# VHH binders against q9p7j3, part 4

Target 1, 174 residues: q9p7j3
Amino acid sequence: MILPLFPETQVHVFVYENVSNCAAIHEQLISQNPIYDYAFLDAATILYKKQVYSAIIRALEDRRDEQMKTKTIHSEVILSLSPKTEISSAFRQFSMTKKSKNIVVVKIDSKLTEEEEFERLDKLVEGNRVEFSDEELQKLIDFKVLKKNYKLDPSTLENPLASILSSIALRGYS

## First folded at step 9 (VHH)

Design w8
Fold by ESMFold2, fold request of step 14:
Structure w8 (fold): chain B 174 residues (1-174), chain A 124 residues (1-124)
Amino acid sequence: as target 1 above (174 residues)
Amino acid sequence: QVQLVESGGGLVQAGGSLRLSCAASGRTFKGYAMAWFRRAPGKEREFVATISWRGGSTFYTDSVKGRFTISRDHAKNTVSLQMNSLRPEDTAVYYCAAEPGYALFDTASEYDYWGQGTRVTVSA
Protein backbone atom coordinates (compact mmCIF):
# COMPACT_ATOMS: atom_id res chain seq x y z
CA MET B 1 0.00 0.00 0.00
CA ILE B 2 0.99 3.65 -0.43
CA LEU B 3 0.37 6.30 2.22
CA PRO B 4 -0.36 9.66 0.49
CA LEU B 5 2.18 11.61 2.55
CA PHE B 6 4.98 9.32 1.24
CA PRO B 7 3.85 8.35 -2.25
CA GLU B 8 7.18 6.75 -3.27
CA THR B 9 7.20 4.27 -0.37
CA GLN B 10 5.42 0.93 -0.48
CA VAL B 11 4.39 -0.43 2.91
CA HIS B 12 2.83 -3.71 4.01
CA VAL B 13 1.36 -4.67 7.38
CA PHE B 14 0.55 -8.22 8.48
CA VAL B 15 -1.00 -9.62 11.64
CA TYR B 16 -0.39 -13.12 13.00
CA GLU B 17 -2.07 -14.80 15.93
CA ASN B 18 -0.90 -17.85 17.86
CA VAL B 19 2.71 -17.54 16.79
CA SER B 20 4.74 -20.50 18.03
CA ASN B 21 8.24 -19.39 16.98
CA CYS B 22 8.69 -15.89 18.41
CA ALA B 23 11.83 -17.04 20.25
CA ALA B 24 13.38 -18.19 16.96
CA ILE B 25 12.42 -14.96 15.21
CA HIS B 26 13.82 -12.94 18.13
CA GLU B 27 17.14 -14.78 17.81
CA GLN B 28 17.32 -13.91 14.10
CA LEU B 29 16.58 -10.25 14.83
CA ILE B 30 19.40 -10.09 17.38
CA SER B 31 21.69 -11.76 14.80
CA GLN B 32 20.66 -9.03 12.31
CA ASN B 33 19.72 -11.60 9.68
CA PRO B 34 18.68 -9.51 6.65
CA ILE B 35 15.89 -11.94 5.75
CA TYR B 36 14.15 -10.75 8.95
CA ASP B 37 14.31 -7.05 8.00
CA TYR B 38 10.81 -6.18 9.27
CA ALA B 39 9.41 -4.43 12.30
CA PHE B 40 8.06 -7.14 14.62
CA LEU B 41 5.61 -5.64 17.11
CA ASP B 42 3.80 -7.27 20.01
CA ALA B 43 0.10 -7.19 19.08
CA ALA B 44 -0.74 -6.78 22.78
CA THR B 45 0.33 -3.13 22.34
CA ILE B 46 -1.66 -2.36 19.16
CA LEU B 47 -5.38 -1.55 19.18
CA TYR B 48 -5.84 0.48 15.99
CA LYS B 49 -4.73 0.32 12.36
CA LYS B 50 -4.20 4.08 12.61
CA GLN B 51 -1.75 3.52 15.47
CA VAL B 52 0.52 1.50 13.15
CA TYR B 53 0.08 3.79 10.14
CA SER B 54 0.88 6.85 12.26
CA ALA B 55 4.07 5.24 13.59
CA ILE B 56 5.07 4.39 10.02
CA ILE B 57 4.51 7.98 8.90
CA ARG B 58 6.43 9.35 11.89
CA ALA B 59 9.37 7.05 11.09
CA LEU B 60 9.31 8.07 7.41
CA GLU B 61 9.06 11.75 8.36
CA ASP B 62 12.09 11.43 10.64
CA ARG B 63 14.03 9.57 7.93
CA ARG B 64 13.28 12.29 5.38
CA ASP B 65 14.28 14.99 7.87
CA GLU B 66 17.48 13.14 8.93
CA GLN B 67 16.20 12.85 12.50
CA MET B 68 16.13 9.04 12.89
CA LYS B 69 17.47 7.85 16.24
CA THR B 70 17.73 4.13 15.47
CA LYS B 71 19.71 2.15 12.89
CA THR B 72 16.93 1.04 10.53
CA ILE B 73 13.56 2.32 9.37
CA HIS B 74 11.95 -0.76 10.95
CA SER B 75 13.50 -0.11 14.36
CA GLU B 76 12.40 3.50 13.92
CA VAL B 77 8.78 2.32 13.57
CA ILE B 78 9.10 0.61 16.95
CA LEU B 79 10.43 3.83 18.51
CA SER B 80 7.72 5.86 16.78
CA LEU B 81 4.92 4.03 18.56
CA SER B 82 6.19 5.48 21.83
CA PRO B 83 5.12 8.84 23.26
CA LYS B 84 8.62 9.12 24.82
CA THR B 85 12.08 9.58 23.34
CA GLU B 86 13.85 6.86 25.34
CA ILE B 87 14.85 4.21 22.80
CA SER B 88 15.36 1.20 25.07
CA SER B 89 12.00 1.61 26.80
CA ALA B 90 10.20 1.92 23.45
CA PHE B 91 11.69 -1.39 22.29
CA ARG B 92 10.85 -3.06 25.62
CA GLN B 93 7.26 -1.80 25.47
CA PHE B 94 6.31 -2.37 21.81
CA SER B 95 8.69 -4.88 20.26
CA MET B 96 7.90 -8.57 19.87
CA THR B 97 9.66 -10.62 22.58
CA LYS B 98 10.50 -14.29 22.90
CA LYS B 99 7.26 -14.70 24.88
CA SER B 100 4.95 -12.87 22.51
CA LYS B 101 1.96 -14.82 21.17
CA ASN B 102 0.49 -12.45 18.61
CA ILE B 103 2.40 -10.04 16.40
CA VAL B 104 2.04 -7.18 13.94
CA VAL B 105 4.69 -7.14 11.22
CA VAL B 106 5.58 -4.06 9.17
CA LYS B 107 7.61 -3.91 5.96
CA ILE B 108 8.69 -0.50 4.70
CA ASP B 109 10.33 0.13 1.29
CA SER B 110 8.94 -3.12 -0.04
CA LYS B 111 9.79 -3.98 -3.64
CA LEU B 112 7.17 -6.75 -3.63
CA THR B 113 3.40 -6.87 -3.94
CA GLU B 114 1.49 -7.57 -0.75
CA GLU B 115 0.99 -11.19 -1.86
CA GLU B 116 4.70 -11.67 -2.64
CA GLU B 117 5.75 -10.11 0.65
CA PHE B 118 3.28 -12.33 2.52
CA GLU B 119 4.71 -15.44 0.88
CA ARG B 120 8.20 -14.51 2.09
CA LEU B 121 7.02 -13.59 5.58
CA ASP B 122 4.93 -16.73 5.89
CA LYS B 123 8.12 -18.80 5.57
CA LEU B 124 9.47 -17.01 8.66
CA VAL B 125 6.43 -16.88 10.97
CA GLU B 126 4.74 -19.98 12.34
CA GLY B 127 1.27 -18.73 13.16
CA ASN B 128 -2.13 -17.87 11.72
CA ARG B 129 -2.42 -14.77 9.57
CA VAL B 130 -5.47 -12.64 10.33
CA GLU B 131 -6.70 -9.47 8.68
CA PHE B 132 -5.05 -6.18 9.59
CA SER B 133 -8.26 -4.63 10.92
CA ASP B 134 -9.47 -2.90 14.05
CA GLU B 135 -11.78 -5.89 14.65
CA GLU B 136 -8.90 -8.37 14.74
CA LEU B 137 -6.55 -6.05 16.65
CA GLN B 138 -9.19 -5.56 19.34
CA LYS B 139 -9.10 -9.31 20.02
CA LEU B 140 -5.32 -9.28 20.55
CA ILE B 141 -4.76 -6.09 22.58
CA ASP B 142 -3.93 -5.99 26.28
CA PHE B 143 -5.82 -2.89 27.48
CA LYS B 144 -3.76 -2.66 30.69
CA VAL B 145 -0.59 -2.47 28.59
CA LEU B 146 -2.15 0.09 26.23
CA LYS B 147 -3.24 2.34 29.10
CA LYS B 148 0.19 2.17 30.75
CA ASN B 149 2.18 2.70 27.53
CA TYR B 150 0.24 5.86 26.65
CA LYS B 151 -0.58 7.04 30.19
CA LEU B 152 -4.31 7.01 29.47
CA ASP B 153 -6.23 8.49 32.40
CA PRO B 154 -9.99 9.09 32.84
CA SER B 155 -9.89 12.26 30.72
CA THR B 156 -8.28 10.45 27.75
CA LEU B 157 -10.11 7.10 28.03
CA GLU B 158 -13.24 8.50 26.35
CA ASN B 159 -11.26 8.97 23.10
CA PRO B 160 -8.00 7.03 23.47
CA LEU B 161 -7.37 7.02 19.71
CA ALA B 162 -6.94 10.81 19.52
CA SER B 163 -4.59 10.81 22.52
CA ILE B 164 -2.50 7.95 21.12
CA LEU B 165 -2.24 9.40 17.60
CA SER B 166 -1.31 12.89 18.79
CA SER B 167 1.34 11.41 21.13
CA ILE B 168 3.01 9.67 18.18
CA ALA B 169 3.09 12.92 16.19
CA LEU B 170 4.36 14.95 19.17
CA ARG B 171 7.14 12.69 20.50
CA GLY B 172 10.13 14.90 21.29
CA TYR B 173 8.31 18.14 20.44
CA SER B 174 6.31 18.85 23.57
CA GLN A 1 -15.57 25.77 23.12
CA VAL A 2 -13.66 24.38 20.15
CA GLN A 3 -14.17 26.20 16.86
CA LEU A 4 -12.65 26.42 13.37
CA VAL A 5 -13.56 29.56 11.40
CA GLU A 6 -12.64 30.06 7.77
CA SER A 7 -12.28 33.44 6.10
CA GLY A 8 -10.89 35.02 2.93
CA GLY A 9 -13.37 33.70 0.39
CA GLY A 10 -14.95 35.82 -2.31
CA LEU A 11 -15.33 36.47 -6.01
CA VAL A 12 -12.22 36.39 -8.20
CA GLN A 13 -11.54 36.19 -11.93
CA ALA A 14 -9.87 33.16 -13.46
CA GLY A 15 -6.10 33.45 -13.17
CA GLY A 16 -6.39 35.39 -9.95
CA SER A 17 -5.39 34.58 -6.39
CA LEU A 18 -7.01 34.29 -2.98
CA ARG A 19 -5.68 33.43 0.45
CA LEU A 20 -7.97 31.52 2.80
CA SER A 21 -7.41 31.52 6.54
CA CYS A 22 -8.71 29.18 9.24
CA ALA A 23 -8.58 30.35 12.84
CA ALA A 24 -8.77 27.78 15.61
CA SER A 25 -10.10 28.74 19.04
CA GLY A 26 -10.72 26.91 22.32
CA ARG A 27 -7.97 24.44 21.33
CA THR A 28 -4.51 24.61 19.73
CA PHE A 29 -4.96 21.15 18.10
CA LYS A 30 -1.60 20.02 19.48
CA GLY A 31 -0.47 16.98 17.53
CA TYR A 32 -3.25 17.35 14.93
CA ALA A 33 -3.00 17.53 11.18
CA MET A 34 -4.99 20.33 9.53
CA ALA A 35 -6.62 20.11 6.13
CA TRP A 36 -8.69 21.93 3.56
CA PHE A 37 -11.59 20.30 1.76
CA ARG A 38 -13.99 21.82 -0.76
CA ARG A 39 -17.50 21.22 -1.99
CA ALA A 40 -18.49 22.33 -5.47
CA PRO A 41 -22.21 22.90 -6.16
CA GLY A 42 -24.01 19.56 -6.32
CA LYS A 43 -20.94 17.53 -5.40
CA GLU A 44 -19.45 15.82 -2.37
CA ARG A 45 -16.63 17.26 -0.27
CA GLU A 46 -13.26 16.58 -1.84
CA PHE A 47 -9.86 16.72 -0.24
CA VAL A 48 -7.64 19.68 -1.20
CA ALA A 49 -4.56 19.73 1.04
CA THR A 50 -3.20 18.71 4.42
CA ILE A 51 -0.33 19.82 6.65
CA SER A 52 1.25 18.03 9.62
CA TRP A 53 1.53 19.55 13.11
CA ARG A 54 5.21 20.34 12.53
CA GLY A 55 4.47 21.78 9.08
CA GLY A 56 7.06 19.71 7.24
CA SER A 57 4.72 17.11 5.76
CA THR A 58 2.12 18.26 3.20
CA PHE A 59 -0.02 16.55 0.62
CA TYR A 60 -2.20 18.04 -2.15
CA THR A 61 -4.85 16.64 -4.46
CA ASP A 62 -3.52 16.49 -8.03
CA SER A 63 -5.81 19.18 -9.44
CA VAL A 64 -4.34 21.89 -7.17
CA LYS A 65 -0.73 20.77 -6.96
CA GLY A 66 1.61 23.60 -7.95
CA ARG A 67 -1.15 26.23 -7.62
CA PHE A 68 -2.18 25.96 -3.96
CA THR A 69 0.05 26.13 -0.88
CA ILE A 70 -1.03 25.10 2.62
CA SER A 71 0.77 26.65 5.58
CA ARG A 72 0.38 26.78 9.33
CA ASP A 73 1.16 29.37 12.04
CA HIS A 74 1.21 28.01 15.59
CA ALA A 75 1.64 31.46 17.14
CA LYS A 76 -1.64 32.62 15.56
CA ASN A 77 -3.25 29.17 15.78
CA THR A 78 -4.18 29.38 12.10
CA VAL A 79 -3.88 27.39 8.91
CA SER A 80 -3.90 29.07 5.50
CA LEU A 81 -4.44 28.11 1.88
CA GLN A 82 -2.80 30.31 -0.74
CA MET A 83 -4.66 29.73 -4.00
CA ASN A 84 -2.98 30.94 -7.19
CA SER A 85 -3.89 30.57 -10.87
CA LEU A 86 -7.52 30.03 -9.95
CA ARG A 87 -9.86 28.32 -12.41
CA PRO A 88 -13.65 28.23 -12.65
CA GLU A 89 -13.57 24.58 -11.48
CA ASP A 90 -12.06 25.75 -8.18
CA THR A 91 -15.44 27.35 -7.37
CA ALA A 92 -16.59 25.76 -4.11
CA VAL A 93 -17.19 26.21 -0.42
CA TYR A 94 -13.82 25.58 1.27
CA TYR A 95 -13.73 23.90 4.67
CA CYS A 96 -11.00 23.69 7.27
CA ALA A 97 -10.68 20.40 9.19
CA ALA A 98 -8.56 18.81 11.92
CA GLU A 99 -7.55 15.19 12.57
CA PRO A 100 -5.37 13.82 15.41
CA GLY A 101 -1.89 12.62 14.47
CA TYR A 102 -1.12 12.49 10.76
CA ALA A 103 -3.45 12.68 7.80
CA LEU A 104 -3.27 9.06 6.71
CA PHE A 105 -5.67 9.26 3.77
CA ASP A 106 -7.57 11.91 1.84
CA THR A 107 -10.96 10.96 3.31
CA ALA A 108 -13.33 13.44 4.94
CA SER A 109 -14.67 10.82 7.38
CA GLU A 110 -11.28 10.78 9.14
CA TYR A 111 -11.57 14.38 10.37
CA ASP A 112 -13.06 15.13 13.79
CA TYR A 113 -13.42 18.93 13.58
CA TRP A 114 -14.82 21.09 10.79
CA GLY A 115 -15.39 24.74 10.09
CA GLN A 116 -18.57 26.16 8.54
CA GLY A 117 -16.82 27.00 5.27
CA THR A 118 -15.98 30.05 3.17
CA ARG A 119 -17.31 30.51 -0.38
CA VAL A 120 -14.95 30.96 -3.31
CA THR A 121 -16.35 31.87 -6.73
CA VAL A 122 -14.04 31.96 -9.74
CA SER A 123 -15.53 33.67 -12.78
CA ALA A 124 -14.55 32.87 -16.30
Scores: ipSAE 0.568, ipTM 0.816, lowest interface PAE 1.7, mean pLDDT 90
Fold by ESMFold2, fold request of step 14:
Structure w8 (fold): chain B 174 residues (1-174), chain A 124 residues (1-124)
Amino acid sequence: as target 1 above (174 residues)
Amino acid sequence: QVQLVESGGGLVQAGGSLRLSCAASGRTFKGYAMAWFRRAPGKEREFVATISWRGGSTFYTDSVKGRFTISRDHAKNTVSLQMNSLRPEDTAVYYCAAEPGYALFDTASEYDYWGQGTRVTVSA
C-alpha cells in the first residue's frame, strides 16, 4: 500500500490472532535479527486502522525532517503511536511482548508485494492472519489499555478516534 | 460553536490568480489536518489539497499540482489556498474541511468539519 503523503514508500500491515510464538519472536527482536525487521505491535493497543496509518505517517514525516528519535523506522512507528515523547514508555505500552496473544505487524520501505511480504512474515509468526480492518481490530482491542494509553475520559470516549489521531500528530508539539 | 468560513472567491479571468482563506472559530483544530475540496456544477465534491498540522506535509490532486499552494497560519487559525494560472475547469464552489490527525486519503467522508463554501468562477 502507498499512502498519498509519501508516494515513494510502500507499506504493509498484517494482523495475526492467536499467536503462539510471541516469546520466540521477542527473543529474535532483542537479538537484532534482521529477518525480523518489522514493527511488532500488541493488537490489544490498536482499535483503528487510522491509528496505525497515522503512526506510520508521523514516523515517515520525522524521518524526512531528520527528527527521528529511535534507531529504525519500525521502532519510530512504535514511538509514534504514543502521545508522549518518552521512548521506553511507548515501547512498554505498544510493542508486542512475550505475553501478547494478537499482534499487528508493520513493514515500511517494503520492496515486495503484499502477498510476497506475507509469505515471508508467515514463516516467522505462528498464528492466524486476519484482515487489517476496523471490524477485526475491534475484536482484539483491550479498551482498558486503550483508555489508559491515550488518557481517554468520558468526554473523549464519545469520539476516541479524533482524540487518538490528534495526539499522534501533536506529540512533542504542544 | 465550531465554524469554518471560507472567503476570497470571485470572478477571475483565465490565467489569473486568487487566494482563498478559511477562518476557523470556536476551535483551534489542534492536531487536525486541513483540506480544500471543490464542487463544480452538477458534480460531486472532489479533493484539491491537504496540509498537515505542522504544515510540512502536503498533498495535491494532479490537476492543480504546481498551480495551487495550500498553507496554514496557526496564529490566525486559518488555512489558505493560493490558486495561480487559473483555468475555466477550476470553476467551482471551494470548501474548507478538517479531520483529526493526518490526511490519509483523498475522500470527503474522512472529514468531520466543513465550511459553507466560496464561489470561484474562471472565465475564458
Scores: ipSAE 0.562, ipTM 0.809, lowest interface PAE 1.7, mean pLDDT 90
Fold by OpenDDE, fold request of step 14:
Structure w8 (fold): chain B 174 residues (1-174), chain A 124 residues (1-124)
Amino acid sequence: as target 1 above (174 residues)
Amino acid sequence: QVQLVESGGGLVQAGGSLRLSCAASGRTFKGYAMAWFRRAPGKEREFVATISWRGGSTFYTDSVKGRFTISRDHAKNTVSLQMNSLRPEDTAVYYCAAEPGYALFDTASEYDYWGQGTRVTVSA
């Protein structure tokens, strides 16, 4: 798909549930295997589509403005999900772990169609693809983790989306 | 209370120019995307333009590309719409809107705050 704010950049997002090989994927990421050039997110930390897309846009703006804090656009997406500036914190908060069961996978600068990209990714992920939608994400979210990651309280829980998006946008800004 | 107030509307001849402004009060819109919408007589509200809170990313509906420019002033907490080469079909009430984070799409439902609108009339 194409985001209106970045018409020259093709982005794909996939959601998998009941993934059995997250530990193996994690090892490949540590080894920096180029075949795994994606952002792998723990679905337990993602509640909204707009949360993911906002992180993508933040990362793309950082790249455009030559202000990336991480080495790759995909790592920048992971950082962009976090309200914290520390890279290590962002990865602990949002990145797929060896113990993850459900994941969100992001590809930026894809030269392939969504279906072609899926065919490649499907060889790497052993799980069930589900629709990238708020409805499906709501089934996979861990609200305890979400509340912790974004420091949500009773007042902000009335509109968690606004709070999350503001946190993403304002990271590193005072 | 939070308020968006549009100004700059009026009557102008085809080919003319107007500059709309939207002033925010009651809160800061840091971290908010801003947008302009319009509603022509007898038609539904439609997206016109949006700008990210950083100010470097913009998106326009096709019919206004090359003619309209959206900008924002963080210090003044305002967003503006420079409208050049105006056409009769640009006649509408123009609304300012704000959305937390980034404007991803052109749907009105994404925006949490709205102004009351300013009327723009372009005569042939």
Scores: ipSAE 0.866, ipTM 0.925, lowest interface PAE 0.6, mean pLDDT 95
Fold by OpenDDE, look of step 13:
Structure w8 (fold): chain B 174 residues (1-174), chain A 124 residues (1-124)
Amino acid sequence: as target 1 above (174 residues)
Amino acid sequence: QVQLVESGGGLVQAGGSLRLSCAASGRTFKGYAMAWFRRAPGKEREFVATISWRGGSTFYTDSVKGRFTISRDHAKNTVSLQMNSLRPEDTAVYYCAAEPGYALFDTASEYDYWGQGTRVTVSA
């Protein structure tokens, strides 16, 4: 996948449900295994495709402008999902945990086709791939977590997408 | 009331230039991507250009690449479209649109706010 704003950067996004080895994946991430060079997100925190795309684009802009707050582009994607500036908070809010069951996986700067990348990732993730769509994400979301992460209230819940995207965009801005 | 107001349209000869401007009133569009769309007579509305909230990222429809430039002024809360080397096929009503966040797309349905449009006519 090529984002129009970043035509030189190939991006792939995958969604897995019923993942049985999140704990194992998490251990590999802690050990910084280069084979696991992805952004692993808890699907319970993701409601929209645009939410993920927005985070990706922000991360890419941060990199372009040499304003990354984290060490890697994938960690920057995780941070970019958060309305908070604290890296640790962002990771707690959005990153896959040992207890996660459903995940969204993002690959930035892929040299492979989507299918090739999927084949590689499929060796790492023990779960069922589902379509990256709002419909599928809606099935996996934890609304309590979502509301907490973005401080959604009755007024913002009328248009949660706009609220979420604005929160992402305005992080760190006065 | 929230409004996007376009200006700068008019009649111009082929090869000429126009600069469209879109100003927001009633609210700011902080954290919003901005875009231009156009609707030619007898045609459907089509994407022209978009610019990210940060302002450093843009993309254009193929037919206007190299001729049109989208820009934004955060201080003035405006977005502009510099149109050079205009062609008769550029004749259309041009609309300003706003979309929350960084996720910029070329589909009209993704934009929450729209202006009333400004007419651009390019004569042969």
Scores: ipSAE 0.830, ipTM 0.910, lowest interface PAE 0.7, mean pLDDT 94
Fold by OpenDDE, look of step 9:
Structure w8 (fold): chain B 174 residues (1-174), chain A 124 residues (1-124)
Amino acid sequence: as target 1 above (174 residues)
Amino acid sequence: QVQLVESGGGLVQAGGSLRLSCAASGRTFKGYAMAWFRRAPGKEREFVATISWRGGSTFYTDSVKGRFTISRDHAKNTVSLQMNSLRPEDTAVYYCAAEPGYALFDTASEYDYWGQGTRVTVSA
């Protein structure tokens, strides 16, 4: 898909549940295998589509403005999900782990159609693809983790989306 | 109480220019995307333009591309819409809107705050 704010950049987002090979994928990421050039997120930390897209836009703006804090656009997406500036914290909070079961996968600067990208990614991920929607994400979320990651309290829980999006946008801007 | 207040509307001849402004009060809207919508007589509200909170990213509806420019002033907590080469079909009430985070799409329901609107009339 094309984001209106970045019409020259093609983005794809996929959601997998019941992934059996997260540990293997994680090892490939550690080894920096170029075939795994994606942002692999733990679905337990993602509640909204807008959360993911906002992180993508933040990362793209950082790249455009030459203000990336990480080495790759995909790692910048992971960082962009976090309200914290520490890269290690962001990865601990939002990235796929060896113990992850459900994941959200983001591809930026894709040269392929969504279907072609899916076919490629499907060879790497052993799980069931589900729709990238708020409804499906809501089934996969761990609210305890979400609340911890964004420090949600009773005053913000009634509108967690606004709080999350603001946190993403304002990271490093105080 | 958070408020958005539009100004700058009026009557202008076709081919003319007009600059709308939206002033935010009650909150800084830091970290908020800003947008302009419009509602023409007998038509539904439609998206016109949006700008990210950083101010470096914008997108427009096709009918205003090349003619309208959205900008924002963080210091003044305002967003503006420079409208050039105005056409009779641009006649509408123009609304300012704000959304937490980044502007992603042109859907009105994504915006949490709205102004009262300012009327723009373009005569043939």
Scores: ipSAE 0.866, ipTM 0.926, lowest interface PAE 0.6, mean pLDDT 95
Fold by OpenDDE, fold request of step 14:
Structure w8 (fold): chain B 174 residues (1-174), chain A 124 residues (1-124)
Amino acid sequence: as target 1 above (174 residues)
Amino acid sequence: QVQLVESGGGLVQAGGSLRLSCAASGRTFKGYAMAWFRRAPGKEREFVATISWRGGSTFYTDSVKGRFTISRDHAKNTVSLQMNSLRPEDTAVYYCAAEPGYALFDTASEYDYWGQGTRVTVSA
């Protein structure tokens, strides 16, 4: 997919449920295996497609402006999901863990079609691919975690999307 | 009361220029993407341009590329549309819109807030 704001950058997003090898994937990420060059997110922390895309755009703007806080564009996507400026906090909040069962996987700067990228990623992830949609994401979300991550209260819960997107956009600007 | 108020519309000859402005009040649109839409006579509302919260990312519909420029002033809580080399087909009511976060697509349904519109008429 091409984002209108970044027409030269191809992005792909995949959702997997019932993943059995998150621990193994996590070890590969720690070792910085280049074939695992993705952003691996815990699906329990993601409620909307726009949440993910907004984080991607934030990360791409950071890169464009040479203001990335992390080492890679994919780690910047993880950071960009968080309302907090601390990298460690962002990773604890949103990154896939060894105990994760459902994940969202983001690829930035892909040179492949969506199907080709999927075939590549499918060799790394042992789980079931589901549609990247709000409907599927809402089945995987942990609302307790979501509320905690974005400090949602009864007033902001009336429109969680607006609150989440504003938090992403305003990180470091408040 | 939250509102967006457009200004700067009017009658102009083909090849002329106009600068539209949209002022936000009732709330801050800090962290919001801003956009311009237009509705020509007998046509549906269409996307014109959008600008990200940071202000460094923009997107235009093909028919206005190279002629229109969207910008925003965070301090004044405003967004502007500089329209150059105007054409009769640019005749429309122009609307300002706001969306939380980043504008992902050019669909009107994504925008939460709208202005009342300002009329632009370009004569041949």
Scores: ipSAE 0.864, ipTM 0.923, lowest interface PAE 0.6, mean pLDDT 95

Design w8
Fold by ESMFold2, look of step 13:
Structure w8 (fold): chain B 174 residues (1-174), chain A 124 residues (1-124)
Amino acid sequence: as target 1 above (174 residues)
Amino acid sequence: QVQLVESGGGLVQAGGSLRLSCAASGRTFKGYAMAWFRRAPGKEREFVATISWRGGSTFYTDSVKGRFTISRDHAKNTVSLQMNSLRPEDTAVYYCAAEPGYALFDTASEYDYWGQGTRVTVSA
């Protein structure tokens, strides 16, 4: 996938449901194993494809502008999902944990086709790949978590997408 | 209720220049990307250019790269399209549009807010 604003950067996004080895993946992320160089997100926090793509674009924009706050582009995606600037809260709120059951996995700067990247990732994740689509994400979201993470109130709940997307774009400028 | 109002269209000879402007009313569109689309007679609406809320990320359709420049002014709540080296195939109604967050795709259906359009005619 190539996003128009960053046409030189290949991105892949995968969704897995019923993942049985999140604890093992989590340990590999803590140990900074380079084979696991992806952004592993808890799908309970992701409702829209556009939410993920907006965080990716924000991270790439900050990398280009030399304004990244984290050490890797993948960790920057996790920060970029957050409406707030604090790194630790962004990771607590959006990263996959040992308790996660469904995940969204992002690869930025891929040199591989989607299927080639999937082949690698599928060796790491014990779960069922599903389509990266709003339909599938809606089955996996926890709306209580979404409301808390983005401070959604009744006025924004009818159209949460616009509020979420503008929050991602505004972080640090609001 | 927010409205986008385009201005600056008109008749120009090939090789000439025009500057389109789009003014927003009702709010500042904080955190929104802005875009220009156009529709030539008998054609589908097509993407022209987009600019991020911060103004540093832009993207242009291939046929206008190097000739058109999109810019925005947060203080005036406007977005502009400078069109240089105009060609007869640039003849169209030009529309301003807004989408929350980033312009992730160049598809008209993804934009929630639209202006009424301003007509640009480029004579041979």
Scores: ipSAE 0.544, ipTM 0.793, lowest interface PAE 1.9, mean pLDDT 89
Fold by ESMFold2, fold request of step 14:
Structure w8 (fold): chain B 174 residues (1-174), chain A 124 residues (1-124)
Amino acid sequence: as target 1 above (174 residues)
Amino acid sequence: QVQLVESGGGLVQAGGSLRLSCAASGRTFKGYAMAWFRRAPGKEREFVATISWRGGSTFYTDSVKGRFTISRDHAKNTVSLQMNSLRPEDTAVYYCAAEPGYALFDTASEYDYWGQGTRVTVSA
């Protein structure tokens, strides 16, 4: 898939439920195994497709503008989901952990079709692929985690999506 | 009341220029992308251009690339569309729109707020 703001950059997003090997994947990420060069997100933190796409765009925007704060574009996506600038907090809040059950996986700068990328990823993840859609994401979200990560207040805000998306765009500029 | 109001439309000869403006009132669109769409007579609304909150990320539909420039002014709470080298096929009602975050796609369904439009007529 290509997002119009970055027409030369192909991205793919995959969603897996009931993943049994997050601990093993986590060890590979820590060891910096290049086969695992993806952004692995905890699906409990992701409610909307637009949330992921906005973080991807913010990471790509910061790369273009030489304002990246992390070492890879994939780690920059994880930071970009956060409304705050603190890198360690963003990773703690949004990254897949050893205890995660459902994940969202992002590949940026892919030179493969979606299905070719899926075939590679499917060898790494022991779980069930589901559609990247708001319908599937809503089944996997933890609303308590979402509210905490974005400091949502239902009594004040009637549209949590708008608040989340604007905070991604505004991080560091508020 | 939250409102987007376009202005600057009118009649212009082919090859000429116009500058459209969109003023936001009742709200600042902090962290929102802004866009222009247009609807030619008898056609569906089509995407023209978008600009990010910070102003550094833009994209344009192919038919206007190189001729149109979108810009925004946070002090005036406005978005502008500079239209140069106008052609008769640019004749349309032009609409300003806003969506939170980034303009991810070029589809009208992604935009939450819309102006009422300003008419541009380009005579041969």
Scores: ipSAE 0.529, ipTM 0.796, lowest interface PAE 1.9, mean pLDDT 89

